# Miniprotein binders against Putative cysteine synthase: the designs that were tried, part 11

Target 1, 336 residues: Putative cysteine synthase, of Sinorhizobium fredii (p55708)
Amino acid sequence: MLHTTVTQLIGQTPVMSIDVPGRNATLVLKIEKNNPGGSMKDRMARSMVIAALQDGRLPPGGTIVESSSGNTGTGLALAALEFGLRFIAVVDHHAAPDKIRMMRALGAEIRYVEGDFREDEVAVVERQRLAAQLGAQLPGALFMNQSDNPANPEGYTGLVDELVAQLPDGIDAFVGCVGTGGSMTGISQRLKRNNPAVRTIAVEPAGSIVFGKPGHPYYQSGTGTPAGDEVGKVLDYGCIDEGVQVTDTQAFETARYIARRKGLLVGGSTGGAIYKALEFIGAGKLTGTVVTTVADGGEKYLGTIFDEEWMAKRRLLDPAIAAQLDGWLFGKARAA
Below, E stands for the ipSAE of ESMFold2; O stands for the ipSAE of OpenDDE; V2 stands for 0.75 times the mean of E and O plus 0.25 times the DockQ between their complexes.

## First folded at step 5 (miniprotein)

Design p2s (from t0, 15 letters changed; at its last look DockQ between E and O 0.02; V2 from the best seeds 0.00; counts 0 for: pae E 20.2 > 1.5, off the site)
Fold by ESMFold2, look of step 5:
Structure p2s (fold): chain B 336 residues (1-336), chain A 116 residues (1-116)
Amino acid sequence: as target 1 above (336 residues)
Amino acid sequence: SPRELYNQAAEYFWMGRFEEALKILEEVVKINPDHPLALAWIALVHYRLGNTEKSIETFERAIEVDPSNVRYWAYLAELLYETGRPEEARKVLEEGLQRFPESERLKELLERLKKE
């Protein structure tokens, strides 16, 4: 198909399976890193902008504002470019320089929070405050407010329609990451409307507060709700059958394992979702077709997750994880 | 300014805090009575609050001050239809389609009226 705009390239992403022959299950990966902005967030960013334009909250030529230096920011930059809008990305000094340069290359205007923030939880609260302030103060501006924006989860209904067409034998479970709750809610609600028996498992970083566990720092990005922040209002707990935690070590070692064994570079949150999906399959708690998303690509993490020195300095290396994954995927213990 | 108040009211509307949005939007209209986006939001707030008569009047005002926004035409037609005024909805859609002949939304709404 010959497309003429970048937003036409969003979606219609492929699926890939990982066989689990020792169990009655197949793990299917929805390859959302193939979106033009490199992540599934392209879908929700387009959805939020279109909704705001359609209902008049955002004038033609207006300004969108959001707190993000990651995948949401990239998705909004693409949408702003395509719809003739300004985009102000509110960031802090913890943001990786390459992520900032990417947003600038796509036309985003960068606004730094002011002050010396020593903790990520303080920085995220200040970024959110400034984004709301800019949306209220600038003429023709609108804070997208992804955490409380119904167009966020709505942006993922097309992902489910694609999965249903790609997997005609059915979907028995979905294992997804939960950050704002947009993708987890949008995918789970749509799946359950099509088949109320589908199992939905939400995965958060250990140290995230989404399911009421004590908060502490974690390295996984683009997922979870850190201490000091509020759980996204778009999250519908009613569509989630179980919430679970995954450690940084489990998530990152799994991402490294999948790269070495399957040639697929996945992001850290995807590693966590794959780890928990395989753990549930290995325990006999999930059977049949189990879907998770490759929310973004590992190419963005070559200097971190895929850098042995970076991992070693943070005490995140654990060879036992690869052995555990081998046991789940092949049904055998590794030799000593 | 009216624009800053409009943005604040839009945030309250999106959160479902309709009474708070309405208070702010009414201040916007007091400052700028012909603010078309504020009028459209007031109409949407009244619709969500179940004040159908006020919503219709306010959408009509929004179209009067800014006839170029196809969404106002669609909202007004749908509201007239659902409140038992289908002939008025048809007139709104036909006039809207003269201005926006490429609008699939207005065409779909008109087709629905023909079937019912």
Scores: ipSAE 0.000, ipTM 0.121, lowest interface PAE 20.2, mean pLDDT 85
Fold by OpenDDE base, look of step 5:
Formats: C-alpha cells, sequence, structure tokens
Structure p2s (fold): chain B 336 residues (1-336), chain A 116 residues (1-116)
C-alpha cells in the first residue's frame, strides 16, 4: 500500500525474539518505537482524536489539549496535523528535552506548569489541572484527558491484532507498563479474549501507587501513578493477573544493558518491563511466548539514561543488575 | 456488566477457585450466549474440574462462535488426545490446519498423533 500521510505509518511494527537459555520461554519484543512518533502512544492519540471528532466533542479546526511527559503529546501532534487541529501540550520538568523538541518540530504549542518541584518528583497533577483549564477556557478546545478517556485503551486493539497475526502459535504472557492504564488495559483485555489462559503482568515504578504501595519520588517518566494523583479510570484491574514494581536502577540499567548487548535502544519503562519479564522467566513463573512492548526508544534518553555522568550523579548505576541480566540471557555464573 | 463478571471469574480461576469461576461465567453467558471469551473460559474451567465431556462440547461451541481463534482448535485437539479420543483429535487438527496452514502447534500435534 502506498501511504499518503504520516499517520498511516502507525502500526504494523516488527517483532524481535530474545531467547532465554535454559528456560522454556522466549521473550518477544513488539517494537513500538518504530511508530512515526517514536512510541506506542501514537495509537491511542489518534484513537482519542478520532473519537472526539466522531462524537462531535471536537469541532473542525478546533484545539486539542493534553498533559504529557512527551510520548502522548508527540502522538497528538501527529493526529493534529492529520485533522487540521491546533495542539497544546502541557509539560513538566520530567519531560525529556528531546520529546519537547519533537513535539515543537511537529507544530505543537508547549506550556510548562509552574511550581517548585524536585527533579525526581512527577508533576502530573499540576499538568492535568492546567490542561483542563485551557480546555475549558479556549473556544473550540478539548482536553483529551488520556487517563479517563475510553478511546485510550481502544487504541491498542490493532496492536493485539498484529501480534496475533505475527505469533500464530499463540501468546502465553504479556508484561506491560502501567501509567494511565490505557495500554495495559487495551492489550490485556484483547489478549485474554483471544486466549483466556494468557498471563498479564503489569509493571509500575517503585514509588508508584497503582497497586497500593506507598508513594515516593522516582525518575521513570511516562509510567506509574505518583503520590497525590489518582489512578486513571481507564485502568481495568480485572484484566491484570499480577501487579509488580521495578526500581529506577533496574529499569535504566536494563535499558543500558539491552543497548550494549543487543544493539536495541529502548526507553526506561521498557527497560523495567524487560527486567521484570526476565525475572519472572528466570524464576519459572512465566513460560512459553512472553510479549513485552518496546514502548519508546532510547534515542529520547541519550542525555539521561544513557549518560554515565547523569546516572552516576543520581546514584542510579548498579553493576549487579548487568550481572543478573547476563545470568538470565547468557547463562553466566552469578558472581558469588 | 459482562466485563466485570468475566474479570471476577478470571480472578477466581487463577486462585484455583474453579467452581466459583464457573458460576460467574455461567451468568455471563446468560447475558450473552455467544460470548466467545466466556465460552472458552467455561471450557477451561470444566477441564480443570474434570468435566471432560462438557469441556469438549464447550470448546466446540467456542470454535463455532469464533473459528478464527487457533488456540481453541489446539485446546480441543489436545483435550481429545489426552482423553483417549485420538481419531476425533485428528479430525479437529485436519480441519484446523485447513484454516491455519502455518500453525506449528497444530502441525506438531498432528505429527504426534501419527506416530502413535
Amino acid sequence: as target 1 above (336 residues)
Amino acid sequence: SPRELYNQAAEYFWMGRFEEALKILEEVVKINPDHPLALAWIALVHYRLGNTEKSIETFERAIEVDPSNVRYWAYLAELLYETGRPEEARKVLEEGLQRFPESERLKELLERLKKE
């Protein structure tokens, strides 16, 4: 098919397998970083805009507003171009500079939240407040509100259809990140409809409150629910078999490891999901075809996760994580 | 809602509470008799409970409702084989492979049947 718009390039992403030696399991990565916006959020962003247009909640030539750490905003910027809309992205200090640059390059208007926040503090609540305000005040504007938007999880049905076609012998488990809950819900519900025996593992940052643990600051961006915020209404706990936490160090060291050993640049949340997937496989808790999405690419984090000095300054480096990963993926003896 | 009921049933299933899962799933199919997910879960629950004939019948129904799901074909064939019904398993696999010619799982199962 000859495509005529960039949004037509969304989806049909490749899969890559990683063998886990000594285990009856294969880790399959769905490479969602290959979407034109560089993340899986392109799917849900377009879905939300289409739903708003179809429902008459967004007028032609209107304005869409959203709070974002960057990935959702980039996806919305692409959708705005497709449908001739204005887009305002509300961002905080947690947004990677390259994500902001990308949104701006695509024509998005950037608004920063105001306030005194710690570097490791997520300002999601303030972003949402400002975005809601702008949506209410600007004529023809609509706040997308991804955490409570049913079109968010619906945007991932196509991803599952692709996976089913790519893996005709079936999927035994899915390990995904949970932020708003849209991807986890959309993917897990559809997978379970295809195979009721599929195991679903939701991964949140240590310090996130999704699964009832005490909240504290964390560096992972675009994932989890910080203290003081509410879990998104789109999240369906019923389609999640287990909720687990991953530390910033585990997530980021895994991302660094995958780049060095496999040549694939993955984002921090993906690093966390991969780490937990391998941990579960290593423990014999997951077997067969285990799927994880590469939600975004490491290219957006070259000055943070992949910067040695940045990591060291924040005490996020731990060589023990690399040793653990070597043990799982290459059968190397754990250094006693 | 059927969704809420299904979610609850799934929780019971993973806890090994199969009788309770079955009860909830039966309520789902009362609302929607052709709910493919519910039918598949019911079939699995019956299998876990040792209700083999009911499991087979329910998988057959699931396939009728959603013939595009290769897993249902595989489950039915495996169940038939494990319960000493190899000829029926063969028929299911042959029909399944017509629909899914690239399924390695179905091919493997069929080859195993030929060797026995």
Scores: ipSAE 0.017, ipTM 0.432, lowest interface PAE 6.1, mean pLDDT 90
ESMFold2 (binder alone), look of step 5: mean pLDDT 82; pTM 0.753

Design p3a (from tb5 with L8Q M15E E78F R82L; at its last look DockQ between E and O 0.45; V2 from the best seeds 0.00; counts 0 for: pae E 16.1 > 1.5, pTM E .722 < .8, SAP 88.296 > 70)
Fold by OpenDDE base, look of step 5:
Structure p3a (fold): chain B 336 residues (1-336), chain A 116 residues (1-116)
Amino acid sequence: as target 1 above (336 residues)
Amino acid sequence: SPEELFYQAWEYWLEGRFEEALKILEEVVKINPDHPLALYAIASVHFRLGNTEKSIETFERAIEVDPSNVLYWAWLAFLLYLTGRPEEARKVLEEGLQRFPESERLKELLERLKKE
């Protein structure tokens, strides 16, 4: 099929396998960074817009508003172009600068929340309030409210269909990140419908409150539920077998490691998911085909995660993580 | 062909070239007056450009062409409401509900009008 619009490039992403020596397991990466917006959020963004149009909740030529750390906003910017809509992205200081630049390049209007926040603090509550306000005040506007929007998890049905086709021998486990809960729910529900034996592991940042742990600040962006916020209504705990936490250091060092050793630039949340997947495989808790999504690319984090000085200043570097990864992926510690 | 012209208009739309898209879409409708997608697109472009009255007129035309599309009724009523014409919006919704008595969207819009 000859594509004529950028949104037609959403989906049909490739898979890449990583062998885990000495284990009856293969880590399979679904390369969602290859979506035109550079993340898996393109899927759910388009889904939410289509649902709004189909329900008559969004008028033609209307305005969509959303709170975003960047990935959802980028996806919504693409959908806005497809359907001739305006898009306002409500952001905070925690958003990666390159994500903001990308949204602007795609024609999004950027609105910043006001207030004094720590660098490692996510202002999700304030973003949600402002986005809801704008959605209510502007004629023809709609707040997308991804955390409570049923079209969010529905947007990932196609991703699972692709995976099933790409992996005919079956999928034994899925390790995914949880933020709003949309991707984790959408993917896990569909996988379990196809095969109830599929193990699902949800990964959140240390400091996230999704699984009842005490909240504290963290640097991972676009994942977890910070203290003071509420877990998204779209999250279905019933389809999650286990919830676990990953530290910023584990996540970011893993992302850095994957770039250096495998040549794949992955984002921070993906780094965390990969770390936990390998940890579970290494411990013998997961076997067979273990799937993790590359939710976004490291290209968006070149000045942060992949900047040694940036990492060092924040005390996020730990060479022990690389040693652990060497142990899992090569069966031996490599010389420093 | 009308189809080729429509796709050309779509490309302009994706580029944000709405005036140019509108020109082509109007030609599509001239050639094929019963093209429902073109009327939808025209209505959308007019609204985006701030030509709300033209958008309303276009939805009225769209309903005449395809009265089975409940979304046209909803959008028309919504636009009438937005432009300070609540009585006309009510009339559209009442007529729409006669045709589509199970439409939750039309019911919701009608309830909103009653509260104001």
Scores: ipSAE 0.015, ipTM 0.278, lowest interface PAE 7.8, mean pLDDT 90
Fold by ESMFold2, look of step 5:
Structure p3a (fold): chain B 336 residues (1-336), chain A 116 residues (1-116)
Amino acid sequence: as target 1 above (336 residues)
Amino acid sequence: SPEELFYQAWEYWLEGRFEEALKILEEVVKINPDHPLALYAIASVHFRLGNTEKSIETFERAIEVDPSNVLYWAWLAFLLYLTGRPEEARKVLEEGLQRFPESERLKELLERLKKE
């Protein structure tokens, strides 16, 4: 089909498999970095905007507002272009300059919270507060409120429909990242409606509070719920069979490993999901077709995850992770 | 065909070709007068073209066709507000609430207008 708008390119993303030798399992990667905004969030952003237009909360020519300097912001900027809307992205001064440049290039208006906030705590709360305030004060404006918006998880039903068509022999497990809970909920609910026996494993950063563990800072972006924030209302714990934590080191070293050994640049949260999927397969806890998403690409992290100095300064380098991965994928340790 | 025409009109709308979009949307309404998004889109195009009275007329027409659609009442009121006619918007919301006294949507819009 010859598409005429960039937003028509959302979805229909490919899958790639990685066999796990010596185990009855195949790891399948759904390549969501191929969406036009570079992430799976394109799906939910468009879903939230369409729902708001359809139910009258958002007028023609109105303004959408959201607290995001990441993938959700990019997706909303694309949706705003499609529907002729203004988009105000509420950010703090710790936001990566390249993420801000992307949103500006797509027409977003940038509003900064004031103050010297740490990215992982008080700034998140103040950003959400300002976004809600702008949505309430500006005529014709609406705070999308991704964490509480049921159109967030609903935006992922198409992803599952694609997976079912792409994997006609079935899906035995899904290992996914959990931030607001939108993608984990939307994917897991739809998968379980198709096959109630499917195993669903939610992966959060170590230091995230989604599954009741103590909060502390973490470097993984676009995932987790930090201390001081509430777990999103969209998260349905009932569709999740197990919640697990992954460290920044495990996530980022796995992303680096997959780039070097498989030629696929994945983001940090994807590295975490892959690490846990392989760990569960290696322990015999998951068999058959195990799906995870490549939520975004590693291209966004060339100055961080794929920068040795950045990793070293944060004490995130650990050659033992590559050795573990060699053990799971080749049956032997590999030279670093 | 009306669905295909509607998506074609929406593509023109996204390109800022509002006159082209409007022509196609009027054809959609001729074929399917109750098309779920066509009146919405026509109102949007007229607003973008600066045809504020036509946009308002379109939602008034929508209410004539289907007075039970709370969304048309909400959009008419909001459009009147955005075009600097808040007393007319208030009247529309009050009339809508007579018909839909339980509508949280209309109540929220009326409360928002009171704060202005």
Scores: ipSAE 0.000, ipTM 0.172, lowest interface PAE 16.1, mean pLDDT 84
ESMFold2 (binder alone), look of step 5: mean pLDDT 82; pTM 0.755

Design p3b (from tb5 with L8Q L14E M15K L71E E78W R82M; at its last look DockQ between E and O 0.01; V2 from the best seeds 0.00; counts 0 for: pae E 20.1 > 1.5, SAP 70.876 > 70, off the site)
Fold by OpenDDE base, look of step 5:
Structure p3b (fold): chain B 336 residues (1-336), chain A 116 residues (1-116)
Amino acid sequence: as target 1 above (336 residues)
Amino acid sequence: SPEELFYQAWEYWEKGRFEEALKILEEVVKINPDHPLALYAIASVHFRLGNTEKSIETFERAIEVDPSNVEYWAWLAWLLYMTGRPEEARKVLEEGLQRFPESERLKELLERLKKE
């Protein structure tokens, strides 16, 4: 079928395998960066808008409002175009300039939260408050509230159906990042319904509070729940077998490594998920077909994760991570 | 220049400073009454501020300046409908469809009004 709208390009993303020598395991990457908005968030964004339209909560020509660091906002911008809606993205000073530029290019209206925030402070609570306020005050507006929206996890059922078709020999484990909890819940619930034996590992940044550890600042974006914020209601802990943490250094060095060694540009959260997946495989905790999503692409982070000066200034570089990855993927610790 | 002022207004808009944005946009229209983007922006700012009636009036003016923009017709009709003025919304849609008979957006809005 010849596609006529950009949103029809969502889904049917390719898979790529990475062999892990000496282990009875294969790491499979679901390349969700290939969605038209550049991330897996396109799926849930469209799902939330469709649900709102079907329920009559969003009128024709209405306005959708959301707090976003970029990926969700980009997905919502695409959905807004499909259905002839306006979209207001509420952002803070921590938002990557390129993500803002992309949303703007797609016709999104950008609103910054007001206030004096530290450079390392994420104004998540203030963004949510402002987005909710705008949704309530503007006629025909609706706050999407992705963290508490049941259409968020529902948006990933199609992703699982694709994976099942692409991997006929079965899926043994899923390693995913947890932010709002939508993707982790949607994917894990559906996988377990098909096969209750599937192991699910949720990865959050060190400093995130999702699994009850003390909160502290972290540089990973679009993942985790920072201190002072609340875990999204969409997260179902019952479908998660294990929750683990990954450091910024582990995540970013892994992303850098994958680019140099495999030629695939992955985002920071994906770097963290890959690192933890390989760690589990290396330890013999996961075997068989282990799936991880490439949630977004490294193209969005060329001036940060992939910039040595940016990394060095923040003391995020660690060559030991690359050595460890060499050990897992090539079986020999390359004597630097 | 009107263009520089327009961009300045947009910076205020992005920061949620709608009152300041509105003041600058009104200056743009004063300098260039036919500035099509400024009228749209003013209508949008009024909507953001909850001044729905002023937004409606501004969209009416925008249509007078540029009747070829189907979005102005759609927004005007929708605002009228949402504010409890369905008969006026229907009139706008009927007139709009005379100009844009292939507009699916206007057709959909009109069908919705017929069901209610």
Scores: ipSAE 0.006, ipTM 0.209, lowest interface PAE 10.3, mean pLDDT 90
Fold by ESMFold2, look of step 5:
Structure p3b (fold): chain B 336 residues (1-336), chain A 116 residues (1-116)
Amino acid sequence: as target 1 above (336 residues)
Amino acid sequence: SPEELFYQAWEYWEKGRFEEALKILEEVVKINPDHPLALYAIASVHFRLGNTEKSIETFERAIEVDPSNVEYWAWLAWLLYMTGRPEEARKVLEEGLQRFPESERLKELLERLKKE
């Protein structure tokens, strides 16, 4: 089909399979990095903006406001451009300069929270406060509030419809990352409505508090809920069969492994989801068609995950991870 | 320094070397008995080792030292609930909600407890 706007390019992303030898399972990757903004967040950003326009909360030519310097911000900038809206991205001074430049290139207006903050947890609270303030005080403005917006998880129902059409023999499990809970909730609820027996596994960084584990710092970005912050209201624990943690080392070494062995540059959270999916398959806990998403691309992590010195300085390199992955994907054909 | 020791302990903990992590964390607490992240980490290691009562005790100490972290309240309540102490979990959640009245995480945990 010939599309005429960038938001029409959101979705209809391809799938790629990886057979796991010696197991009754296939790992299927839903390639969400192919969305025009580079991540699955394009879907939820469009969904939130459309819902607000349709129900009158956001007037034509109005202003959307959100606390984000990452994938949500990029998705909202695209939606704002396509629907003739202003977008104010509320950030702090720790935001990566390249992410800020990308949002500006897409027409976003940048607003910084005041003051110095020692942890992103405190800055997150102040970013949220300013975003809510701007949404309430500026005429024709609306704070999207992704963590508490039901249009967030709703934006992922199309992803499931695509998967069902792409995988007509069925889906036995979904292994997904959890941040605000929007994608995990939206995908899992829809999958379980189609097949209540589907297994749903939520993956968070070690140090994230989504499933009640101890909080501590982690390097995975765009996923998890850090200590001191609240788990997103959109998360429906009732549609999640199991919550698990993945370390930065496991996630990042897996992303590096997939790049070198499959030529697919994936983000850090995707590396974590792949690692846990393979671990569960290798232990016989998941069988059949096991789906995970490539939530964003590794191109954004060339200066971190794919930089040997950055990894070494943080003691994140571990060759045992590659050996473990070889064991799962090739049996004993390759040894470290 | 206590911060370098804490980082070293965290590396052992992430690799599943819990006894080694605990020894280093205990040195951090010797230097600074009110180090809230070290207390939190000690509580977590004890949980992984099966020392449930020590884990609960240490989380209670972490809240005493730093009551402003909502995650400590949620984690303590969850641990009490999952180990068969739901009345104590409810008390922790009610006290936490006095400090964090808008915390949906604490409200959600309290709702789960009511569904029993």
Scores: ipSAE 0.000, ipTM 0.119, lowest interface PAE 20.1, mean pLDDT 85
ESMFold2 (binder alone), look of step 5: mean pLDDT 81; pTM 0.731

Design p3c (from tb5 with L8Q M15E L71E E78L R82W; at its last look DockQ between E and O 0.46; V2 from the best seeds 0.00; counts 0 for: pae E 19.4 > 1.5, pTM E .744 < .8, other shape alone 2.88 > 2.5, SAP 85.38 > 70)
Fold by ESMFold2, look of step 5:
Structure p3c (fold): chain B 336 residues (1-336), chain A 116 residues (1-116)
Amino acid sequence: as target 1 above (336 residues)
Amino acid sequence: SPEELFYQAWEYWLEGRFEEALKILEEVVKINPDHPLALYAIASVHFRLGNTEKSIETFERAIEVDPSNVEYWAWLALLLYWTGRPEEARKVLEEGLQRFPESERLKELLERLKKE
């Protein structure tokens, strides 16, 4: 099929299996890093823009506004290019310069929040406030508001339809990361509509407050809800069978393990989801076809997760994690 | 399909080829006269081309097709205001507020246009 726009390249991502011999389970990875913006957020960004155009809240040639210096911002920049819109990304001065350069290369306009923020906190509340203000005050502008926008979870229904077609023998469980709740909600609701017995497990960073645990800092990006922020209104707890936490060490060492053993560069949050999926399979809590997403690629983390010095300085290295993974995947042959 | 044609028109829009976008959008409304955004896009193209009266007429048609979308009322008022017809813009907003008295969008625009 010969496509003419970048947004036509969103979706139709492949699946890859990892056998877990002796445990009556197959771990299936939905490769969402293959989307043109590099993440599954391309789906929700396009969904939010299309919904706003179709219901008239966003005029032709209008402006979209969002608080993001990460994957959602990249996805919105792509959608803005394809639909002839301006995109204002509201960021703070802690945003990685290369991520800002990427959004600028895709045509985004960058707006910084101002003020003195302590080194140990991010300006999430101020970024959200400025984005909402711009959406309300600029003619033809609209704040996408991903955390509260029902088009966010709706953007993932196509992902489930693809999975159903790709896995005709069925899906027994989904293990997914939870941030705003958009992907976890959208995927889980659609899966349970198809089969109410499917098990849905939401994975958050240790230190995230999504499931009511006390907050503390964590290094996993693009996932979780940190202390001081609000859990997204789009999250439907009713479609989630279990919420669990994964440490930065578990997530990042798993991402590093998968790169070395399977040749697949995955992001940190994906490493966490894979770790928990394998832990549940190893404990006999999940059997059959267990799906998780490769939400973004490890290529964005070469200077962090895949840098031994970066990991060592933060005391995130733990060789016992590789031993655990060997035990779950290959039995005792690789214990060390 | 009308949806595929609509998004094809946006490709021409991005390239600044407004006349070509207009031709496709007119085909969309021929197939589907109440397409949710096609009339809105046609009105915008006419505004860009300097066809002010045609732009306003097309926006009024968009409201006739879908009067429940408060943004169409807001944008008709803004279009009237930008083209030097502020009393008509105010009347559109006041009529919209009679139909949608809880619309914060229309309330904000009416207040803004009174102050400006």
Scores: ipSAE 0.000, ipTM 0.161, lowest interface PAE 19.4, mean pLDDT 85
Fold by OpenDDE base, look of step 5:
Structure p3c (fold): chain B 336 residues (1-336), chain A 116 residues (1-116)
Amino acid sequence: as target 1 above (336 residues)
Amino acid sequence: SPEELFYQAWEYWLEGRFEEALKILEEVVKINPDHPLALYAIASVHFRLGNTEKSIETFERAIEVDPSNVEYWAWLALLLYWTGRPEEARKVLEEGLQRFPESERLKELLERLKKE
């Protein structure tokens, strides 16, 4: 089919396998960075907008409002274009400039939270408050509230249907990142409905509070729940077999490794998921077809994760991670 | 199929070909009056073109097709108010509340209109 709209490019993403020598396991990457907004969030963004339109909660020519660090906002900008809507992205001072530029390029209006925040302080609560306020005050506006929106996890059912079709021999495990919980819930619930034996591993940053561990600052973006914030209501713990943490160093070094060794630019959260998937495979805890989503691309992080000076300044570099990955993927730990 | 036609209309919409989009959308509604997005799409096209009256008329049509949809009443009232027709908005809400006396959505909107 010849596509004529950008939103038609959402979904039908390719899969790529990574062989794990000496193990009865294959790591399969679902390449969600290939969505037109560059992330898997395009799916849920469109789903939420469609649900709002179908329910009559969003009028023609209306305005969608959301708090976003970038990926969701980009997806919502695309959906707004499709349905002739306005989009207001509520951001804070931590928002990556390039993500803001991308949303603006797609026609989003950017609103910044006001206040004296420390550089390391994520103003997530204030962003949500402002977004809710705008949604309530502006005529024809609707706050999407992705963390509590049931259409968020529903947006990933199509992803699972694609995976099932692409992997006819079955899926044995899914390793995913948890932020709002939408993707983890949507994917895991659907996979388990098809096959209750599928193992689901949710990966959060070290310092995230999703699984009850103490909160502390972390550099991974678009994943986890920071201290002081609340876990999204869309997260279904019942469909998660294990919750685990990955450090910034593990996540980012893995992303860097995958780029250098496999030629695939993956984001930081994806790096973390890949690391944990390989760790579990290496330990014999996961076997068979293990699926991980490439949630977004490394192209968004060229000045951070893929910048050695940026990494070094923050003490995030660790050559031991690369050695460990060599051990898992090539059977021999290369001396760092 | 109505679904294929609907997406074709959106393609024209994205290209700024609004008249062609509208033509196709009207066909979609003709074939499938209960299409969940077609009437919204038609109203959206009119609204974006500045044809606010046509957008309002489209919601009136939507109510005729599915009078049980409380949200159609709500948004019709909101659009009337938004376009500077508050008395008509109030009438729509009052009529809606006669039909749906327990609708918290319509009650809330009516109270909002009284405060503004």
Scores: ipSAE 0.019, ipTM 0.306, lowest interface PAE 6.0, mean pLDDT 90
ESMFold2 (binder alone), look of step 5: mean pLDDT 81; pTM 0.734

